# Ledger of designs, part 285: VH-VL binders against q96il0

Target 1, 167 residues: q96il0
Amino acid sequence: APERGAERRDTAPSGVSRFCPPRKSCHDWIGPPDKYSNLRPVHFYIPENESPLEQKLRKLRQETQEWNQQFWANQNLTFSKEKEEFIHSRLKTKGLGLRTESGQKATLNAEEMADFYKEFLSKNFQKHMYYNRDWYKRNFAITFFMGKVALERIWNKLKQKQKKRSN

## First folded at step 9 (VH-VL)

Design C1 (framework fv_ebronucimab)
Fold by ESMFold2-Fast, scan of step 9:
Structure C1 (fold): chain C 167 residues (1-167), chain A 120 residues (1-120), chain B 111 residues (1-111)
Amino acid sequence: as target 1 above (167 residues)
Amino acid sequence: EVQLVESGGGLVQPGRSLRLSCAASGFTFSEYAMNWVRQAPGKGLEWVSYISGFSGDTSYADSVQGRFTISRDNGKNSLYLQMNSLRAEDTALYFCAKGTEFSRYGFDYWGQGTMVTVSS
Amino acid sequence: QSELTQPRSVSGSPGQSVTISCTGTSSDVGGYKYVSWYQQHPGKAPKLLISRVSNRPSGVPDRFSGSKSGNTASLTISGLQAEDEADYYCSSYTSKSTYVVFGTGTDVTVL
């Protein structure tokens, strides 16, 4: 079907920075799925007395989310563009027009499209393997810092309790 | 406080290899992404390579892919760039650059650079 | 891969305001908030002036400001001073590659 709007022209992935949190939020906030990555962005709550360790954890989580969002937006855009190029190339090779008599985009049969999918997956196999490896390493780091933040908060509460008893 | 000191540059003939080093101090090296950025004499900046602090992933500019290898030794606070199959167009001042917190996309501290000249 | 487009040179007098543009595509400057600006004096390493479009690091004067509209990012230097005479580079993340792309550079001359 013909594109009627700016949907195709707005090919840039939506970033976390385009996402506005509720003004009064005291917790992390989850938004709608991004148009290009199809992932739900999380807006991170920033406490008034954020410690350096809490700031490191938040920044690591924000960077990981943005990396993840960008990776999938890029993959989806690349897939769509290469799919169109493949279809156009094969139709030209067959001596067929790019549009049907009704004005719709011409398509390839399932056997020809299977060739494209196999090629795309094979071509991107290493990229996806590195993505998974990086994803696990990032989650390990996040878990590690989450543990440190939890210990810091427990220690601070114990210090407050001790200070209260001493006074 | 934060210091990055590059070394290992020099005159080298085309087709040969050279290894650059960067000694880091004044920050927790293992927590930050590190980069190599080069600048040919009288020309602009060109990003060369990236290595993550957490994920261990690396990336390279197309112009150096397959010829250069970035690595780090977190125990020694050191970054390296192994340059193989050098070409005249690799002639540049090579900067070691620290990523902003958890990101390779901004560089908050730079070394003074080490000059690599590829000529016969 | 492709460099971001900056004007070759910009000139101004002390106390004036100058703006440097950095133009890319929807796959870099237009699509992301990972635009940085660097100042480089002759014979010296680059210095970070602005990160993430408009964030100033500690120690950078507030007369340096960054913004972005569409595919163009801008660095504005207000109250231009003699020491601002330098080369300025923008940079951005790019979705065409997993690496950073730099701008062509702009020579700022204080007359």
Scores: ipSAE 0.006, ipTM 0.526, lowest interface PAE 11.2, mean pLDDT 81

Design C10 (framework fv_ebronucimab)
Fold by ESMFold2-Fast, scan of step 9:
Structure C10 (fold): chain C 167 residues (1-167), chain A 120 residues (1-120), chain B 111 residues (1-111)
Amino acid sequence: as target 1 above (167 residues)
Amino acid sequence: EVQLVESGGGLVQPGRSLRLSCAASGFTFSEYAMNWVRQAPGKGLEWVSYISGFSGDTSYADSVQGRFTISRDNGKNSLYLQMNSLRAEDTALYFCAKGYEFSRYGFDYWGQGTMVTVSS
Amino acid sequence: QSELTQPRSVSGSPGQSVTISCTGTSSDVGGYKYVSWYQQHPGKAPKLLISRVSNRPSGVPDRFSGSKSGNTASLTISGLQAEDEADYYCSSYTSKSTYVVFGTGTDVTVL
């Protein structure tokens, strides 16, 4: 039972309870932002008596989170890579070095970077449109299943109350 | 005890229409995405169409877009594919396939397929 | 639409391991963790073996395993058995309107 020893081993940033779920967690909990997607993952608590409907909702939420995390991780990596290539190409064209006199990475001004952002968005327009479409579909499905789970829980409470009254 | 049974296939002339049906049992039909996947004789699998179990949203392969319409009747546990303006290249065994819980997990159950032959 | 690229055939002896590759692009295999594998025996419907790159549905033996690196996913069949002789197809979600793309298929022969 040395809870303090366990807590000391699980150092976490401010704003999160732990990077990994604590054993015997009774709630969903939020992790720190993913390095690549910059989204906070949710680790789902699994009740001992989880219904099939509750399991479907949880799996839908887990699958949607994984899909969302992977999309943004890949998008951010692609953005960063193409941004660096664009900056390098433009600096080379201008005859400038890749680093400033202070040793920092050389950058383009906001006006020059606007060209890159326009090109990137145009190039990825269809991909982002399909992402937005799927995102809305998934959130609608999650909301619908949350409603079904809520109704199931109400029904089970009513059945339990009636059974206790009838006995 | 999940079962999918396709029907409605047959020999049809180019330019005509055909409607396929898929009867589902053994699961809560309205909660799962349904798909049509085809396989031309001696060829590989080709995804044809999708319909959501939740929103009713549909999607189609480019090769059939504008010609085929996927639909479902949740009260009858049935999936349909209305095929219009049929071409010789639509000749294939058409499988009804259930989404594995959610749409991107793959297809966990498949029917036996119904053969569509588009020929004069 | 473009199919994912698989070898036409692979072969092995009983008890050995075989690996089937599935190569796509950043808009499908490389972009998402939604790669599935299917086994199809002659005259039969396909059977789901692996979902989400490496997840095995209930009832699929653990000798079937999946992985992915970059734009290439792989299915490994360890402890190869005679009943594994079949066609194998990969599939992936795609960011295009087509939703799903299948691989070209691989015939596995047990020597």
Scores: ipSAE 0.000, ipTM 0.478, lowest interface PAE 17.7, mean pLDDT 80

Design C11 (framework fv_ebronucimab)
Fold by ESMFold2-Fast, scan of step 9:
Structure C11 (fold): chain C 167 residues (1-167), chain A 120 residues (1-120), chain B 111 residues (1-111)
Amino acid sequence: as target 1 above (167 residues)
Amino acid sequence: EVQLVESGGGLVQPGRSLRLSCAASGFTFSEYAMNWVRQAPGKGLEWVSYISGFSGDTSYADSVQGRFTISRDNGKNSLYLQMNSLRAEDTALYFCAKGDEFSRYGFDYWGQGTMVTVSS
Amino acid sequence: QSELTQPRSVSGSPGQSVTISCTGTSSDVGGYKYVSWYQQHPGKAPKLLISRVSNRPSGVPDRFSGSKSGNTASLTISGLQAEDEADYYCSSYTSKSTYVVFGTGTDVTVL
């Protein structure tokens, strides 16, 4: 049975989840936050007569979204893993088990966790700096192509008006 | 599986040009910086050129600045090195190398290399 | 352009520990935390062993460790094995006119 059936690039190496937009959507659709990246995915509407320039802009936005989601999914996974390892290491150093006598997971207080956060931010400073720079450049390029698409649409509108003048 | 496959090398006379290609697969090509690194026969590694992922910012070793041009086609998952005004000193195995996720200065995957020989 | 200085060769017996130094300046190894180490077997492409001074990629044995003090980075191979016989190269970001500079390379022999 024919469902929507439209194929899209729907892969993410970091395990980012993918969602389908509502059936018969005529606009971009914003999904719920991904369970790994915590970012809301945007599902792009593809017009029946998409221009090559509009396609380039859409692909640029899709690739930027995929890059962004992969970065944050990996960042969150790394944070979670390193946090768990840090807690286990500190508990072992204190001679404490990984669980309390009541069977709950043992935790560190905010004072102790401050050491982890400081170290994590320091270790990942370069990574976040390059991410921010590339994110800025990507958004600049998207804005530039949005401008080109806007000019194309204005030109096409003017062409329609000329046809109405019996030319 | 990440794969990088170089091509375009060969024998060329001094002063002429060659264009190298690198076909990438198994990762989101546009997200990662790409590099060319060369190794002359029996010698060590020398970094040649860099290009950023999306923005396409480039950088070159002093020895090739003004003669070599790095470029990429993200839609074709391809990296290129246009080599002009070739010298005998450019004779080397040329590797395509992918920047690491956390640092574009570390290269986590490498191709097998393509041999460029500049000789009369 | 300028290469980082490594010893030409180091040798050891199986089970021993060897250390390879990589010496630069404050414009590269001394100034930044962007030191990588690569292993190259004859006729093969280099393989990343260590990135960002001491970060070990997945699949690299914990016998390989990296450190840095001043202008010198070090790669230590503990529990030396026959398969570790290879050429080893360090690399670093540089603030001078090039993006990355490689070391002169070190031939590790397992006796």
Scores: ipSAE 0.000, ipTM 0.457, lowest interface PAE 15.6, mean pLDDT 80

Design C12 (framework fv_ebronucimab)
Fold by ESMFold2-Fast, scan of step 9:
Structure C12 (fold): chain C 167 residues (1-167), chain A 120 residues (1-120), chain B 111 residues (1-111)
Amino acid sequence: as target 1 above (167 residues)
Amino acid sequence: EVQLVESGGGLVQPGRSLRLSCAASGFTFSEYAMNWVRQAPGKGLEWVSYISGFSGDTSYADSVQGRFTISRDNGKNSLYLQMNSLRAEDTALYFCAKGTEFSRWGFDYWGQGTMVTVSS
Amino acid sequence: QSELTQPRSVSGSPGQSVTISCTGTSSDVGGYKYVSWYQQHPGKAPKLLISRVSNRPSGVPDRFSGSKSGNTASLTISGLQAEDEADYYCSSYTSKSTYVVFGTGTDVTVL
């Protein structure tokens, strides 16, 4: 199978998604890093008999991934834009053109770029602090619901054993 | 049917305290984050405070940080807002609002609000 | 906390379409798909009308639609009805705080 979740079993039914064989053999699929956020997305398998609790967990995980992806895509875009503006501003102050004699983009030395990084981190300190706070809160919520799903599965197994015992 | 009913509002003098309550029904209260959102007479909406369902993690708007305390009693399906050191600027209708498990960015159900007037 | 910018008022006649804008920055509306719209009738609590830019909750008529372009989100009310006369608020996630920021609000008048 060339891809995660592709048909790997001889008995896998024709017409089923290559990424998701039926039942217990089917798994979430992990994609390549996103172009903008540089994070690897997870494509979630949806079981036919998904419980309401399992659906809540899946949707929470999907929203957390989507938020995380959007945050880093936005952060990367902001960094690139402000970096370019900083370089252009400094080159103008020096009386230098935006491109070298060879036609390459003009750049600043490491000492000057360190000024930009310091300013960027200082300017974005509170934003990063809020991100970390939210990241921890979301992961705790996911862990909590994972525990609830595990307990539900244990209870369902106990009910099946009770049903077999009563018959 | 999801219902949220606020109470505890009233007229208070600046510098004093007031406790708001919100009674919830129609959903599994302990599984959802709860929020307080306020609206001054004739003005827009302002988010005030947040509390998670299971852990009791809290957050506050800068304007109320250090003065207000959000809390909940999951056994009683109740949300509270303890408001200390009240200012004239705190005068508003205070709404209890339910967050969604899918998103912390939206409020899918709101109570009718309780009026807090801070005046000498 | 800075508010998202909405027009103070919008008016239309029954059956017309009106659009309400909600303008922010790249740190909120422009950067994220977490825009909600709320309808508030005089003396009533806000009601969730649209979530995640364009998702309608059950019970919200399809006359209400949401969209986003750049730093501006829009709520469009087609086939305007007398009962649509209300205040409308947008909200968005912001990376500049731990929670949501609301718009300045828009009065919709049906003339």
Scores: ipSAE 0.479, ipTM 0.750, lowest interface PAE 2.3, mean pLDDT 83
Fold by OpenDDE, second read of step 10:
Structure C12 (fold): chain C 167 residues (1-167), chain A 120 residues (1-120), chain B 111 residues (1-111)
Amino acid sequence: as target 1 above (167 residues)
Amino acid sequence: EVQLVESGGGLVQPGRSLRLSCAASGFTFSEYAMNWVRQAPGKGLEWVSYISGFSGDTSYADSVQGRFTISRDNGKNSLYLQMNSLRAEDTALYFCAKGTEFSRWGFDYWGQGTMVTVSS
Amino acid sequence: QSELTQPRSVSGSPGQSVTISCTGTSSDVGGYKYVSWYQQHPGKAPKLLISRVSNRPSGVPDRFSGSKSGNTASLTISGLQAEDEADYYCSSYTSKSTYVVFGTGTDVTVL
């Protein structure tokens, strides 16, 4: 039985944006747009005295960011690939070259491209619906933990004030 | 290697029908336009019909418009020409010709042809 | 019907250069932007020599060249060889989309 060569799924390289914030920064940093996802990565600040709840919030934000980066990187690659294949195929079948006489990349007209976009959106509709659902779930969870962290911080400030009044 | 093999030619009476076939190999058949070109004995080349690889768009010479129908089966890598209401003037060697990927203005591969003779 | 006109015959001696013209009618000036040339030996299928006026496919000798001026395309065969004895056809599109026309053909004889 001939071993079916595993098609190496070109996994979009998890190109962690090599953007390193300054070491002395006490705040979150926003990096440049990622070349694949076009999303700006956030480098989350880690406090020296990070509470377990703060850590949980930070991890959840990081995981959600990674999830978003991966989704859009893959989606953009798929879109670009399918778009190019569509254009090339359509040009060939029309008997048109891939380049114009002026040496420019040949393109399809707006009507033909509209058909491609409609088909692409239709094909990916369910995928986008699931993404939106999961996006809301993740963001609600993040918001919930943000509220908890806020309450924890208030409580800690009140305890410190009481201890200072008692001494 | 690209190969085009025509078949279905023969002797027919005027007013009859004939169906030509062309079997294609050696390239992605669905990505290329296909054509029929004919050559009457001792005469020049005459374009007959065109079909797109994807859209299915077709075109015909005025001499065969309304009588001939070009079609393709991309799953079978086959091109067809249904010829109805045949006339003596349709007597020719019929070539299957592949459109180029760079231009529809040329045919880069041709079959050896199949002979159609229309005679009473 | 729009027709591309070619000389009926062209002759030359071995090693000479010969040129075949292909002239479109004035009514189809817009349709003859791209011209292809084909060689056909007796009893054989046509072979593509030149596409898009001057583009030479792989496997076609460099002695074959194409040009165009106005409504006249030209095929030049330099260093004529005995094997070049054949019929030559130009082809183009009419003003109508996807309507192909062939030239009247030229018989090239090597003397």
Scores: ipSAE 0.015, ipTM 0.572, lowest interface PAE 7.5, mean pLDDT 86

Design C13 (framework fv_ebronucimab)
Fold by OpenDDE, second read of step 10:
Structure C13 (fold): chain C 167 residues (1-167), chain A 120 residues (1-120), chain B 111 residues (1-111)
Amino acid sequence: as target 1 above (167 residues)
Amino acid sequence: EVQLVESGGGLVQPGRSLRLSCAASGFTFSEYAMNWVRQAPGKGLEWVSYISGFSGDTSYADSVQGRFTISRDNGKNSLYLQMNSLRAEDTALYFCAKGTEFSRHGFDYWGQGTMVTVSS
Amino acid sequence: QSELTQPRSVSGSPGQSVTISCTGTSSDVGGYKYVSWYQQHPGKAPKLLISRVSNRPSGVPDRFSGSKSGNTASLTISGLQAEDEADYYCSSYTSKSTYVVFGTGTDVTVL
């Protein structure tokens, strides 16, 4: 039985954005676009007195960011690979080389590429639907926890004001 | 093994039409450009026509432009040449020729040819 | 139509080297990088010997080699054998309405 060579799923390297904010920063930082996902990573600030709710919100935001980074990194890799394969296949069927006689990279016209984009979108439609669904669920959860944290902060401020009035 | 088998040749009168066929096997037919090349008796090779494997783009020699039509059926692994308004100078052995991979140049496999004779 | 010009005939003794030239006009061949060579025995279909000036397909003996200088491509047959007696054609693409052009052909005889 010929060993089916394990298709090395080229997992997009989890490129941890090497963006390090200044150590003394008291706010969230936005990094440059990631080279694979093209998404700008956010470095979340950690308060010294982070509440359990604030920590949960921060973790949920971090996890959602990582999820988005992985999704788009993989999607962009898949897109680039399939695009290249499409171009190669089309050039092959045309009897054309990968380079023109002038040594330039052979390209397809806009009409031919339009067919690729339509097919790619059609093929990935369900994947995008699931992504959108999960994106909304995650953002809804984040928004909900943002509301809870806001309420907690208000409550803590009110308690502090009452204690200052009683002394 | 790659095989190309031409058919449809014969004796025809000037001004008549003939359709040549080429049956292809041993490779993914849709992935390659196909060509017709002809050779008149005791003469050299003459390129006649080209068709893309995917786009269906076609090209013709000036000698046959407007008279000949190349086509293909990728589902049947078949190449065709519709020849209209045939002339005595179209008398030749017609070869089906496979284009090379990722190459703008070269035919790596040829059929044995089918003879077309145009005579009064 | 501009044709690639080849010598009508080339002859050599067994074991010798022979070279076939293929010359195009500057307008037709000078702009194109690739030349192919074909061998055709009497009553047989052409066989690809060389593609892309010097690329030898699998199954073609190493005694066949291709080169190009300016507008002239060359096929060299080293160690000529009796089985090499055949017609040889060069081909290239053109910038004109004709997509592919063949050379006039060369008859190679083994003496």
Scores: ipSAE 0.006, ipTM 0.568, lowest interface PAE 9.5, mean pLDDT 86
Fold by ESMFold2-Fast, scan of step 9:
Structure C13 (fold): chain C 167 residues (1-167), chain A 120 residues (1-120), chain B 111 residues (1-111)
Amino acid sequence: as target 1 above (167 residues)
Amino acid sequence: EVQLVESGGGLVQPGRSLRLSCAASGFTFSEYAMNWVRQAPGKGLEWVSYISGFSGDTSYADSVQGRFTISRDNGKNSLYLQMNSLRAEDTALYFCAKGTEFSRHGFDYWGQGTMVTVSS
Amino acid sequence: QSELTQPRSVSGSPGQSVTISCTGTSSDVGGYKYVSWYQQHPGKAPKLLISRVSNRPSGVPDRFSGSKSGNTASLTISGLQAEDEADYYCSSYTSKSTYVVFGTGTDVTVL
């Protein structure tokens, strides 16, 4: 008799979007926004005759997308966690409970929250600066390889036209 | 077969300069980021510098910023590290390391290292 | 400048499993799937064992495996052999400086 196999519920890995394209797709397509990063992933169509250069471009774009997705997922989670900790700390300092009489979460006024936003932005300034630097470097790389792929495709098209006209 | 061979290390006095070289073979050198990683005697690994393959973009560890310059010659399959204003703390075995794919956070091939000793 | 925290040493007997931890922060190990592991024998260059938390390069035995939970990455060496006696280093991408940060290193002894 068969035994029941062990099964683990998916913890919803950060940055993985689950969707399927139409059965036949010949183009890149954009998926729904990721739950954590709120960025839309690009799913790459892989041609049957993908050149080595095209493969390098696709892998670079995929690696850049993975990094970008992980960065923003982490940023969003850090913001949410620190915001909640700040609110709880300030409510405790005031001697207030975490819930209102109606059972909803107690909140701080806009002036108090401005202190948190200022602190968060200041604390994360260097991190965002390095993100922008790396993002521009990665996009420059992608643009360079896109140019090389475009030249390859132009050259191949010209060779095809020449062959067709010569019969 | 990927090979990285470092040279140029030696004994040098504080405040002086030294230039390291790394000769690469077995891969398309211009397409990969290259790195220098050092290891002081009996100590752990420390990342020193990075240079991209096609654009020549560079990055440096804070400890060497403004003193060291990484460069490459894609026509000669060579990587360089110009080390100025050397300090005793720069004493280490210097490794040339190739980035995995296009990312600098992993290094799939390393050279044997060249020893730099900064002392009087 | 910041280093990831590893135990100074771990030890095991041939055939056993040992695990090395690598602890960082949410800005490196905890925030990204870009953890690598390196093996270094005395007088030799480091060798890449694992990249991207759990990917094994060609030629690395499957007894080496990587994982990550929260701010801690782990390298597990199963079926420990005499030749596994070496120093092991983790590394991670860091968002605080976009540089690679290495761990403090762990000496593995096969008793």
Scores: ipSAE 0.349, ipTM 0.738, lowest interface PAE 3.3, mean pLDDT 84

